# VHH binders against Formamidopyrimidine-DNA glycosylase (mutM): the designs that were tried, part 5

Target 1, 288 residues: Formamidopyrimidine-DNA glycosylase (mutM), of Thermomicrobium roseum (b9l1z5)
Amino acid sequence: PELPEVETIRRTLAPVLIGALVIGALRGEHPEDILLDPWPVFARRVRRHRIVALERRGKYLAARFEDGDRLVIHLGMTGELRLSHPATAPGKHCHLALVLRSLRPLPPSLVDQRQRFLLRYLDIRRFGRIALLDQAGWETFTARLGPEPLDPTLDPRALWSRLRERRTAIKAALLDQALLAGIGNIYADEALFQARLHPARRCQTLSLDEVERLLVALRTVLSAAIENAGTTIRDYRDGQGRAGSFQSRLQVYGKPAGTPCPRCGTGLARIRIAGRSSVFCPRCQPLH

## First folded at step 1 (VHH)

Design c07 (framework vhh_7mjh_2)
Fold by ESMFold2-Fast, scan of step 1:
Structure c07 (fold): chain B 288 residues (1-288), chain A 123 residues (1-123)
Amino acid sequence: as target 1 above (288 residues)
Amino acid sequence: EVQLVESGGGLVQPGGSLRLSCAASGFTVSDNYMSWVRQAPGKGLEWIGRIYSGGSTSYNPSLKSLVTISRDNSKNTLYLQMNSLRAEDTATYYCARDQYDILTGYEEPFDYWGQGTTVTVSS
């Protein structure tokens, strides 16, 4: 999951999680691979916290508790959060669950007679991570992340100034979470196509006008992806277990080399940047 | 009125297999959680696994590769299939109607138990 997928999960979970009390945690298959803390420490620390907000910072989901502590979740490549009735079986690759109690009535399909429900964490590859951070730890953690690309106060001139310090390829820079938080392989390719920028362009060679086009393209693509509940290629599901629909709107990402460009018909090209495959139109996105 | 009757226990050789049955009367097994629990001589109760009302199962991780829980709704009967039995599996096996509590997991008290069936694994 990239920014749009995590934002969709945040939006779909927020109405259920905000106001709920964490009353416990259930051990699943491999919680030690996911949790920063040992299981007994995590289970004790998470108890007796009421969720007052559900936040996103880049690709990280954070449940904020009354005392300012955060439960911070990174889904990695295959992580999934699933609401479930306590009576349901955990399913394969479930590594832990939070036991929550709602202080308001929720649908009987989700809650037992004591208003209890589960938030399950599933992860086939176990690349996700979950940590409990206090307020100081949260501030230290978030200070390392770049600004949100959808933040309306983010100035194209400020972004241009930061890019001029870099000799790396623009796609590599977009994947750097210290530059902008939340962009991954899908939305980097899509935004560069929308902005008509070659993924291998050196950051320092971009004009202010090109950076402005890129920021507009990023905001357009990310907003459209959020409106379409994110992109499901294989693994992503929202907080209710539903697939996103933005995959039907992808223009270049995941397309085989030689596929006709949707704008000009030229065969799409594929190159490797920062160890990742990048798909682009060599006519619409020229290097020179 | 509610009754659970286990059967299928007996003497088995090490490495052998057994299928235990639990016939229920007075209620419908598919409307309830059902568990298998065992007690070795002089030891405490050990939870084996449960079948949820919807038919999904969960198992004690220590036993997962050795056991399978199933049911036949038309016979109102619960089953425990056991494979690769060892001397350590010698125990009295109980089926129980399971009032699973998400806070206590399998440690929550069961509301109805069978009389048990004894499995002895030896030469």
Scores: ipSAE 0.000, ipTM 0.090, lowest interface PAE 21.2, mean pLDDT 84

Design c08 (framework vhh_7mjh_2)
Fold by ESMFold2-Fast, scan of step 1:
Structure c08 (fold): chain B 288 residues (1-288), chain A 122 residues (1-122)
Amino acid sequence: as target 1 above (288 residues)
Amino acid sequence: EVQLVESGGGLVQPGGSLRLSCAASGFTFSTYWMSWVRQAPGKGLEWIGRISTSGSTSYNPSLKSLVTISRDNSKNTLYLQMNSLRAEDTATYYCAREAFDDSSGYEYFQHWGQGTTVTVSS
């Protein structure tokens, strides 16, 4: 998942998780593959008071407990979080589940007679990571991340100044989470197409107007993806197990070379930048 | 300059075994988790398994009984042992260096080798 997918998961989980008590954890298949702590340490420490907030920084989801500690989750490529009734059997690739109790009434389809429900973590490739961080650890961890692209206080001039310091292609810069948090391959290609910027443009050659156009394009694409519950190519699902629908609105990402540009009809081109495949229109997104 | 070079591919009979190697250079190999991934002709990428810095492994459940991943940090080399090979195991096999925290903004596999081709045929 990229920013829109993680934000969709946050939004779908927040009404259920905020206010709930973590009363235990259930061991699944190979929890050691995703947990930074050994299982006994994790199971003991995760039994906390109340979840008071569900937060996102870039591609990271964090449940904040009353004591300020956070359960931090990175979903990798195939990680999924699912709410389920305690009677629901674990599916394949379920690595762990939190046992939670709601302090307010929730639907009978989700909770048992004691208001208990599960938050399950599934991950077929096991690229996700889960850690328990205290407040200082969370601050240290997130200090490495750049600003949120959807932050309304993010100034195009400040972004332009930072880009002038970089000797890389603009797409490579967008993938750098220290520049802007939450952008991956899908939304980098889509935003560059929307902004009419070639992915190989050197950062230092971008004008202030081009950076402003790029930031507007990023906000437009990311917001539209959130409104459409994210992009599902294969594995992404929201907190209720539903697929996103933004994949039908993708303009360039993943398209074969020679596919007609949806804007001008010119055959789309494909190049590699920072080891990643990049698809763009050579007419709409000129290098020179 | 980060470089990963796979070797050991080739033609093998059904039911045979094969050991692939991945030589790493340009970085401190012992500090990175490593993965094996394959791609059959005309199909998508299939993750095979990964190995931690300490040598603990996890595998794609559909392949677990058929493969073993190991590493030799003194030689900067990653290995994939494959047994009981079938025609459906015909693929290009890649080793990949993993990004632990994704703070760099790249997919979990930051660097891939060029691949080594395994053909299972009589």
Scores: ipSAE 0.000, ipTM 0.255, lowest interface PAE 12.9, mean pLDDT 83

Design c09 (framework vhh_7mjh_2)
Fold by ESMFold2-Fast, scan of step 1:
Structure c09 (fold): chain B 288 residues (1-288), chain A 124 residues (1-124)
Amino acid sequence: as target 1 above (288 residues)
Amino acid sequence: EVQLVESGGGLVQPGGSLRLSCAASGFDFSSYAMSWVRQAPGKGLEWIGRIYYSGSTSYNPSLKSLVTISRDNSKNTLYLQMNSLRAEDTATYYCARLGEDTAMVEDYYGMDVWGQGTTVTVSS
């Protein structure tokens, strides 16, 4: 999950989680691979907290408790959050579950007689991370992240100024969460295609007009992905277990070399940048 | 800026032991899961194992009894301890940082930053 997927999870979980009380935690297969704290410490710390907000910073989901502590979740490649009735079998790759009690009536399909339900964390690859941070820890953590690309106060001149200091390829810079928070491999490729920018363009060579186009392209692609509930290639599901729909609207990401460009018909090219496959149109996105 | 530098390679006798180090700089080392990967001459990459945020480890089942991965977050250093080395363990050994945003299966084990490698030769 990139920004649109995490935002979709936030939106789909918020009506159920906000106001709920965490009454416990259940150990699954490999909680030690994703939790910062040892299991007994995590289970004690998470208990008896009411969730007052669900927030996102970049690719991180944060449940804020009324005391100011946050449960911070990074889903990695294959992490999934699933709402479940307590009687539902956990399935494979479930590493932990929070036991929550709703303070308002929820559907009987989700809750037991005491209004209890589970939020399960599943992760096939176990690249995800879950941590409990106090307010100071959250501030320290988020200070490392760049601004939100969808923040309307972020202007292209500010972004252009920061890019002028970088010698790296623009795609590598977009993947750097300290520059802009929440962009991954899918939306970097899609935004660069939309902006007509070659992924290997050196950041310092971009004009202000090109950076304006890039920021508009990022906002357009990310907003469209959120409206389509994110992109499901293999594993991503929203908080209700539903697949996203944006994968049918992808223009270049994941396409084989030689696939006709949807804009001009030229064969798409593939190169590696920062260890990642990058797909682009050599005609629509010229290097020079 | 972001960099991983392996060290500790060299010539080792069969049955011997060796400890490799990987020095990380330019990022918050304690926030990332790290992996070791090797490449024998003329062969593809082979994943050795990873160490998670919690210090928990996951190993290639074929190598699990022969290797131990550890980390020292105060020194920004990753380690690979290898025991009972065989001629077939001759390879270039890389440390790698696991990427955060992997929706693609072809991202090789999710790794986004690699060291330059250190060579281990097992020979009498």
Scores: ipSAE 0.000, ipTM 0.177, lowest interface PAE 16.9, mean pLDDT 84

Design c10 (framework vhh_7mjh_2)
Fold by ESMFold2-Fast, scan of step 1:
Structure c10 (fold): chain B 288 residues (1-288), chain A 123 residues (1-123)
Amino acid sequence: as target 1 above (288 residues)
Amino acid sequence: EVQLVESGGGLVQPGGSLRLSCAASGFTFSHYAMSWVRQAPGKGLEWIGRIYESGSTSYNPSLKSLVTISRDNSKNTLYLQMNSLRAEDTATYYCARDTYYDYIWGSDEFDYWGQGTTVTVSS
């Protein structure tokens, strides 16, 4: 998951998780592959916390507890969070579950007689990570992340100033979570297409107008993806287990070279930037 | 063109040892952290471990005592030494190039993968 997928998960989980008390954790198949702490340490540290907020920074989901501690989750490529009744089977690839108690009535399909429910973590590839950070650890962690591209106070001039320090390709810069948090391969390609910018343009050669156009394109694409509950190619699901629908709206991402451009009909080109496949229209996105 | 080519796989007896190699080309090998990842038939990817540019290593805790990762920057080659092999170690083994230094960054860490080399542990 990229920013839109993580934001969709945050939105779908928040009404259920905010106000709930974490009363325990259940060990699944391979929790040691996901957790930063050993299982006994994690299980001890996570219990007795009430969730007061569900936050996102870039591609990271964070449940903030009353004492300022955060449970920080990176879903990797195939991670999924799912609400379930305690009596239901965990299913394949479930590595851990949090046991939560709701202080308000939730549907009987979700909670037992003691208002308990589970938040399950499933991950086929086991590239996701979960860490419990205190307030200082959270501040240290988030200091490494750039600003949110959807932050309305993010000024194009501020972004332009930061890009002028870089000789690298603009797509490589967009993938750098220290520049802007939450953009991955899907939305970098889509935003560059929308902005009419070649992915190999050197950052310092971009004009202020081009950076303004890029920021508008990023906000447009990311907002549209959130409105469509994210992109599901294979593994992504929201907090309720539902697939996203933005995949039908992708313009260039993942398209084979030679596919007609949806805007002008020119064959799409494919190049490698920062080790990743990049798809673009050589007519709509010229190199200057 | 970035290429990663694994070699050294094959049939091995339970309890045996094996060393896999990964030959890298098309990039400055010494500037990147490198990982080993495996996939057993019909199962998901399992991260084995990483070696940073500095030569320091980080391992999957469940595999730490079984494996050693090393690199030779003069030969652009990554190695995986495996000891005390068991039937459950049967898998296709991949080398992968990392873009991130921090373990917590998940699957976004890998931008290039090799073709894989198959290790079969039979009894």
Scores: ipSAE 0.000, ipTM 0.218, lowest interface PAE 13.1, mean pLDDT 84

Design c11 (framework vhh_7mjh_2)
Fold by ESMFold2-Fast, scan of step 1:
Structure c11 (fold): chain B 288 residues (1-288), chain A 122 residues (1-122)
Amino acid sequence: as target 1 above (288 residues)
Amino acid sequence: EVQLVESGGGLVQPGGSLRLSCAASGFTFGDYAMSWVRQAPGKGLEWIGRIYTSGSTSYNPSLKSLVTISRDNSKNTLYLQMNSLRAEDTATYYCTTEWYSGSYEDSAFDYWGQGTTVTVSS
């Protein structure tokens, strides 16, 4: 999941999770592959916390507890969070679940007679990570991440200044979470197409006008993806198990070489940058 | 070298049925979730559905009553069965994989086939 997918999960989970008490945790198949703490430490620390906010920072979801601790979740490539009634079977690839009690009435399809429900973590590849951080740990963790691309105070000139110091391709820079938080392979390709920038352009060669255009393109694409509940080509689901619909709006990402460009009809090209597949229009996004 | 080769497209009358195949090579097919996506002329990509490694499926809600995805891991082949075809189903159909580098960062490669064209016309 990238920023729009994590933001959609945050939005769909928030009405259910905010105000709920964590009363326990249930061990699944391979929790040690996901958790940064040993199981007994995690299970003890997570219980008896009330969730007061559900936040996103880049590709990370964070449930903030009353005492300032955060449960921080990275979904990796195949991680999924699913709300479920306590009576439902966990199914395959469920590695852990939080047992929560709602302080407000929720639908009987989700909660038992004591207003208890589960938040299950499923992950077929087990590349996701979950950690419980105190306030100091959260501050240290977030200091590693670049600004949010949707932050209206993000100054294009400040971004341009930082890009001038980089020798790498612009797509590689966009994937660097220390530069901007939350952009992955899908939205890097889509934003570069929208901005009319070749993915292999060296960061230091971009003009201020090109960086301004790129930031506008990023905001446009990311906002549109959030409005469409994210992109489902692989395993992404929102917090209630529903697919996104932005995949029908994708213009270049994942298309075969030679596919006509939706803007000019020129055959799309594919190259690899930082080990990743990149799709672009060689006419709309010239290198020179 | 990862390769995906779609086949089974062609001309079909409205209300007809068609079965598409996707032959996979160059990777351990049974370890990957597989998807079908399509692109109508002049339009963007539309996700049709996915089949997980377990054999469970997930579909685009607008299409779920019209399509069935299945796989045969012994033949490294993915299938798409389509029924009650309409003119609006005219598109190039692609199969796609998920490739992993082993990192929790977003380091995936996406592999697409060449596509197979379905034309629904009288």
Scores: ipSAE 0.000, ipTM 0.128, lowest interface PAE 14.2, mean pLDDT 83

Design d01 (framework vhh_8emy_2)
Fold by ESMFold2-Fast, scan of step 1:
Structure d01 (fold): chain B 288 residues (1-288), chain A 123 residues (1-123)
Amino acid sequence: as target 1 above (288 residues)
Amino acid sequence: QVQLQESGGGLVQPGSSLRLSCAASGFTFDDYAMHWVRQAPGKGPEWVSSISWNSGSINYATSVKGRFSISRDNPSKTLYLQMNSLRPEDSAVYYCAKDYSEGYYDSDAFDYRGQGTQVTVSS
């Protein structure tokens, strides 16, 4: 999951999680691969905390507790958060679950007689990470992340100035979470196509107008993806277990080389940038 | 008031089986994780096994894994420990313990113990 998927998870989980009390944790298959703390430390620290906010920073979901501590979740490639009734079996690849009690009535399909429910963490590849951070730890962590691309105060000139210091390809720069938070392989390819920018363009060669066009393209693509509940290729589901629908609107990402460009009909090209496959139109996104 | 009543202990030969029971009262049994803890003469308490309120999470000490099985019956408010292939080192007083956490267990958080039931494994 990238920014739109994490934002969709945040939005779908918020009505259920905000105000809920964490009363315990359930150990699953491989929690040690996901958690920064040892299991006994994590289970003890997380319980008896009320969730007051669900926040997103880049690709990170954070549940903020009333004492200012945050449960910070990165889903990696295959991580999924699933709400479930406590009587439901864990299923495969469930590594941990939080036991929560709602202070507001929730559907009987989700909660038992005591308003208890589970938030399960599933992850087939176990690339996700979960940590409990205090306020100082959260501030230190978020300081290393770049600005939010959807932040209306983000100045294109400031972004252009930072890009002029870089000799790397623009797609590699977009994947760098210190430059802009939340962009991954899907939305980098889609935004570059929308902006008519070749993914291998060196950052320092971009004009201010090109950077302004890129930022508009990023905002357009990311907002449309959020509106469509994110992109489901294989594994992504929202907080209620539902697939996103933006995959039907993808223009270039994941397409085989030679697929006709939806804009001009030219065969799409594939190249590797920063170890990742990149798909683009060689006519719509020229290198020069 | 919280009350736990262990039973089922006894004197057995190595390789034998025993089933321990713990009858709980004075609290909402199905809200709490439950534990079995044992204490051999001259030693501190050793955690043996834990079970979450809904039986969805079960854990065992390395020394008993594969030989012991924990279970609970929430309607009857009873916790069980099935002990197979008993060894002399399993000799101890076995205690039923209520977790402090509602729902799921933490091995460090024991709220109450009962009177215990003696298990002696001897030739």
Scores: ipSAE 0.000, ipTM 0.181, lowest interface PAE 16.5, mean pLDDT 85

Design d02 (framework vhh_8emy_2)
Fold by ESMFold2-Fast, scan of step 1:
Structure d02 (fold): chain B 288 residues (1-288), chain A 124 residues (1-124)
Amino acid sequence: as target 1 above (288 residues)
Amino acid sequence: QVQLQESGGGLVQPGSSLRLSCAASGFTFSDYAMHWVRQAPGKGPEWVSSISSSGSYTNYATSVKGRFSISRDNPSKTLYLQMNSLRPEDSAVYYCARGEYDFLTGWEDSFDYRGQGTQVTVSS
């Protein structure tokens, strides 16, 4: 999950999670691979907390409790959050679950007689992480992240100034969460295509106009992705998550070399940047 | 700059063992989770194994569990993969990959496939 997927999860979980009380936690297959704290510490600390807000910072989901503590979740590549009835089998790759009690009436397919339900964490690769942070820990953590690309107060000139200090490729810079929070491989490729910028352009060679165009492209692509994923992921009646719909709108990401560019028909090219495949149009996104 | 250099591959018969090594430079090795990924001809990359930054936690793909063992030596900045009971289906180029450092986790979904890889061929 990148920013749009995490934002979609936040939006779809918020009506169910906000106001719910965490009753406890259930151990799954490999919670030690996911949790920052040892299981007994985590289980003790998370219980008896009421969720008052569900927040996102970059690729991180955070449930804020009444006392200001936050449960911070990074889904990695294959992490998934799933609402489940307590009587349902955990399924494969479920590493932990929170037991919650709703103050609002929820469908009988999701809750038991005492309005209890589960928020399951599933992760085939186990690259995700979950941590409990107090207010000071949250402030320290978020201070290391760059600004939100969708923040309307983010100034293109400020971003341009930071990029001029970098000798690396622009795609590598976009993947750096200290520069901008929430961008991964999918939306880096898509935004660079939209901005007509070659992924290997050195950051310090970008003009202010090019940086402004890139920021507009990032906002356009990220907003469109949120819009197309938001309504599809909501499925707590069946206890099974749904895929977003933005996959059908991808222009370049994941396309084989030689695929016709949707804009100009030129064969798309593939190169490696920071050890990852990057797909682009050599005509629409020239290096010089 | 981040550099990862794999070695230890070769041509072996089914049932044999090999130990792969990955020498890391250009970053603080002990801050990062490390991974082994393989790619067979005509196939996409397949994740094989991961190890936490401290070496305390390890994970394996179902296809190699019980046969392969991942380990690391932080002082020498080296990652290892011990491969036992090799099968023809294990034939691939093996790459070591770095997990991206993050304040919260140390684990990210990104891999640095920098390195030429090391070829493992299991054939009679």
Scores: ipSAE 0.000, ipTM 0.261, lowest interface PAE 10.9, mean pLDDT 83

Design d03 (framework vhh_8emy_2)
Fold by ESMFold2-Fast, scan of step 1:
Structure d03 (fold): chain B 288 residues (1-288), chain A 123 residues (1-123)
Amino acid sequence: as target 1 above (288 residues)
Amino acid sequence: QVQLQESGGGLVQPGSSLRLSCAASGFTFDDYGMHWVRQAPGKGPEWVSSISWDSGSTNYATSVKGRFSISRDNPSKTLYLQMNSLRPEDSAVYYCAKSEGLYYDEPGYMDVRGQGTQVTVSS
């Protein structure tokens, strides 16, 4: 999951999780593969806390408790959050579940007679991570992340100034979460195509107009992806287990070399940048 | 640009120990979590271990837990992996990778790596 997928999960879970009381936690075989805190410390600290907000910072989901502590979740590539009835069998790949009690009546398919339900974390590849951060830890963590690309106060001139200091390719810079938070391979390729920028352009060669165009493209693509509940290629599901629909709107990401560009018909090209495959139109996105 | 230079691999006997190093440049090393990833011939990349920016948190794949130890020296911009009780199934090219924040990032970012360092465990 990238920013749109995490934002979709946040939006779909918020109506159920906000106001809910954590009454316990359940662990899988090896919670240490995902959870940074030792299990006994984690289980004690989350218990008897009410969730007051569900927040996102970049690709990180954070449930904020009334004392300011946050449960911070990174889903990696295959992490999923599922709501389920307490009687549901745990199944393989469930590494952690919170036992919660709802503030409001929820459907009998989800809750028992005491309005209890589970928030399960599933992760086939175990690349996700979960941690409890206090307020100071959260502030330290988020200070290292770049600004949100959808933040309307983000100044294109400030972004341009930071890019002028970099000799790396623009796609590599977009993948750097210290520059902008939440952009991964899907939306980097899509935004660069929308902005008509070659992924290998050196950051310092971009004009202010090109950087503004890139920021507009990022906002357009990310907003459209959120409105379409994110992109499902293989594994992504929202908080209710539903697939996203933005994959039908992808213009270049994941396309084989030689696929006709949807804009001009030129065969799409593929290069490797920052260890990742990048797909672009050599006519619409010229290097020079 | 981000540069990661792995070293310390070699051919060793089962039960031996080996220490890998990764010299980092092109980014502010102490702002980022660091990771070790390995890839055996014909297999996809497998995450091995992670360490936070301040060394306050470490995590290990189940297959190496108790045998491997990750550490870092921020002043020298170097990441280490101490490998004890090596087994034939530990044979792989070992790569270091940087995360974007507190935790291990998605597997695709691990491809921002150097040539790696070959570890071969055989009798």
Scores: ipSAE 0.000, ipTM 0.163, lowest interface PAE 16.9, mean pLDDT 83

Design d04 (framework vhh_8emy_2)
Fold by ESMFold2-Fast, scan of step 1:
Structure d04 (fold): chain B 288 residues (1-288), chain A 123 residues (1-123)
Amino acid sequence: as target 1 above (288 residues)
Amino acid sequence: QVQLQESGGGLVQPGSSLRLSCAASGFTFEDYAMHWVRQAPGKGPEWVSSISGSGGSTNYATSVKGRFSISRDNPSKTLYLQMNSLRPEDSAVYYCATDWGYEESYPFGLDYRGQGTQVTVSS
């Protein structure tokens, strides 16, 4: 999950989670692989907190509690958050669940007679992480993250100035969460294709016009992905367990080399940048 | 394989100075930002300082600003943290971290961290 997937999860969970009380936690298969705190510490600390907001910063989901503490979740590659009726079986790869009580009526399909429901964390590869941070810890943590690409106050000139500091390929820079928060492999490839920029262009060689075109492309692609509930290749689901639909609109990401470019028909090329597979059109996205 | 090895910690009295080092290998060091993160007993990881790949930009946590200085030597693939005017609250295990693989491996900035180096400030 990248920014659009995490934002979709935030939006789909918010109506259910905001105002709910955390009344406990249930141990699953491997909570120690996911949690930063030992299980007994986590279970004790999370109990008796009311959720007042659901926030996103880059690829991180944060449930803010009444006292200012936050439950911060990174889904890694295969993490899923699932709302469940307490009577339902957890299924494979469920590592923990929060037991919540709604202070308002919710559908009987989700809640028991006492308005209790579960938020389950499932993760096949166990690359996700969950931490309880106080206000100071949250501020310290988020200071490492770059600005939000969808922030309307983000000036192309400011982004251009920051790219001047980098000798690396533009795709590598887009994957750096300190430059811009929330962009991963899918949306880096898609935005570069839309911006007509070769993924291996050195950041310092980009003109202001090219950076402005890139920022517009990022905003367009990320917004369209959010509107389509994110991209599901294998594992991503929103807070209601639904697959996204943006995968049918992907133009270059994940395509085999030689696939005709949807814009010009030239065979797409595949190279590795920053250890990641990168797909682009060598005609639409020239290096020089 | 990305490897990070911290050194330079020790037991010192309040007001003392220490210089921590981090030897990096297995990636193009000059292309990635580097970070210092510390973890005190009973607390979660706390970001301390960051430096851009070129060394042209640095940032510091409010608690250490004006006392600590981050720097790097790209030819030797080494990151440094100069710690001045040390206080008891600076006592922690200090870890070197890189953004290479951050998203994929360790989302809270513990990517490819080594064993850390213990700093104890006590009289």
Scores: ipSAE 0.010, ipTM 0.222, lowest interface PAE 9.7, mean pLDDT 85

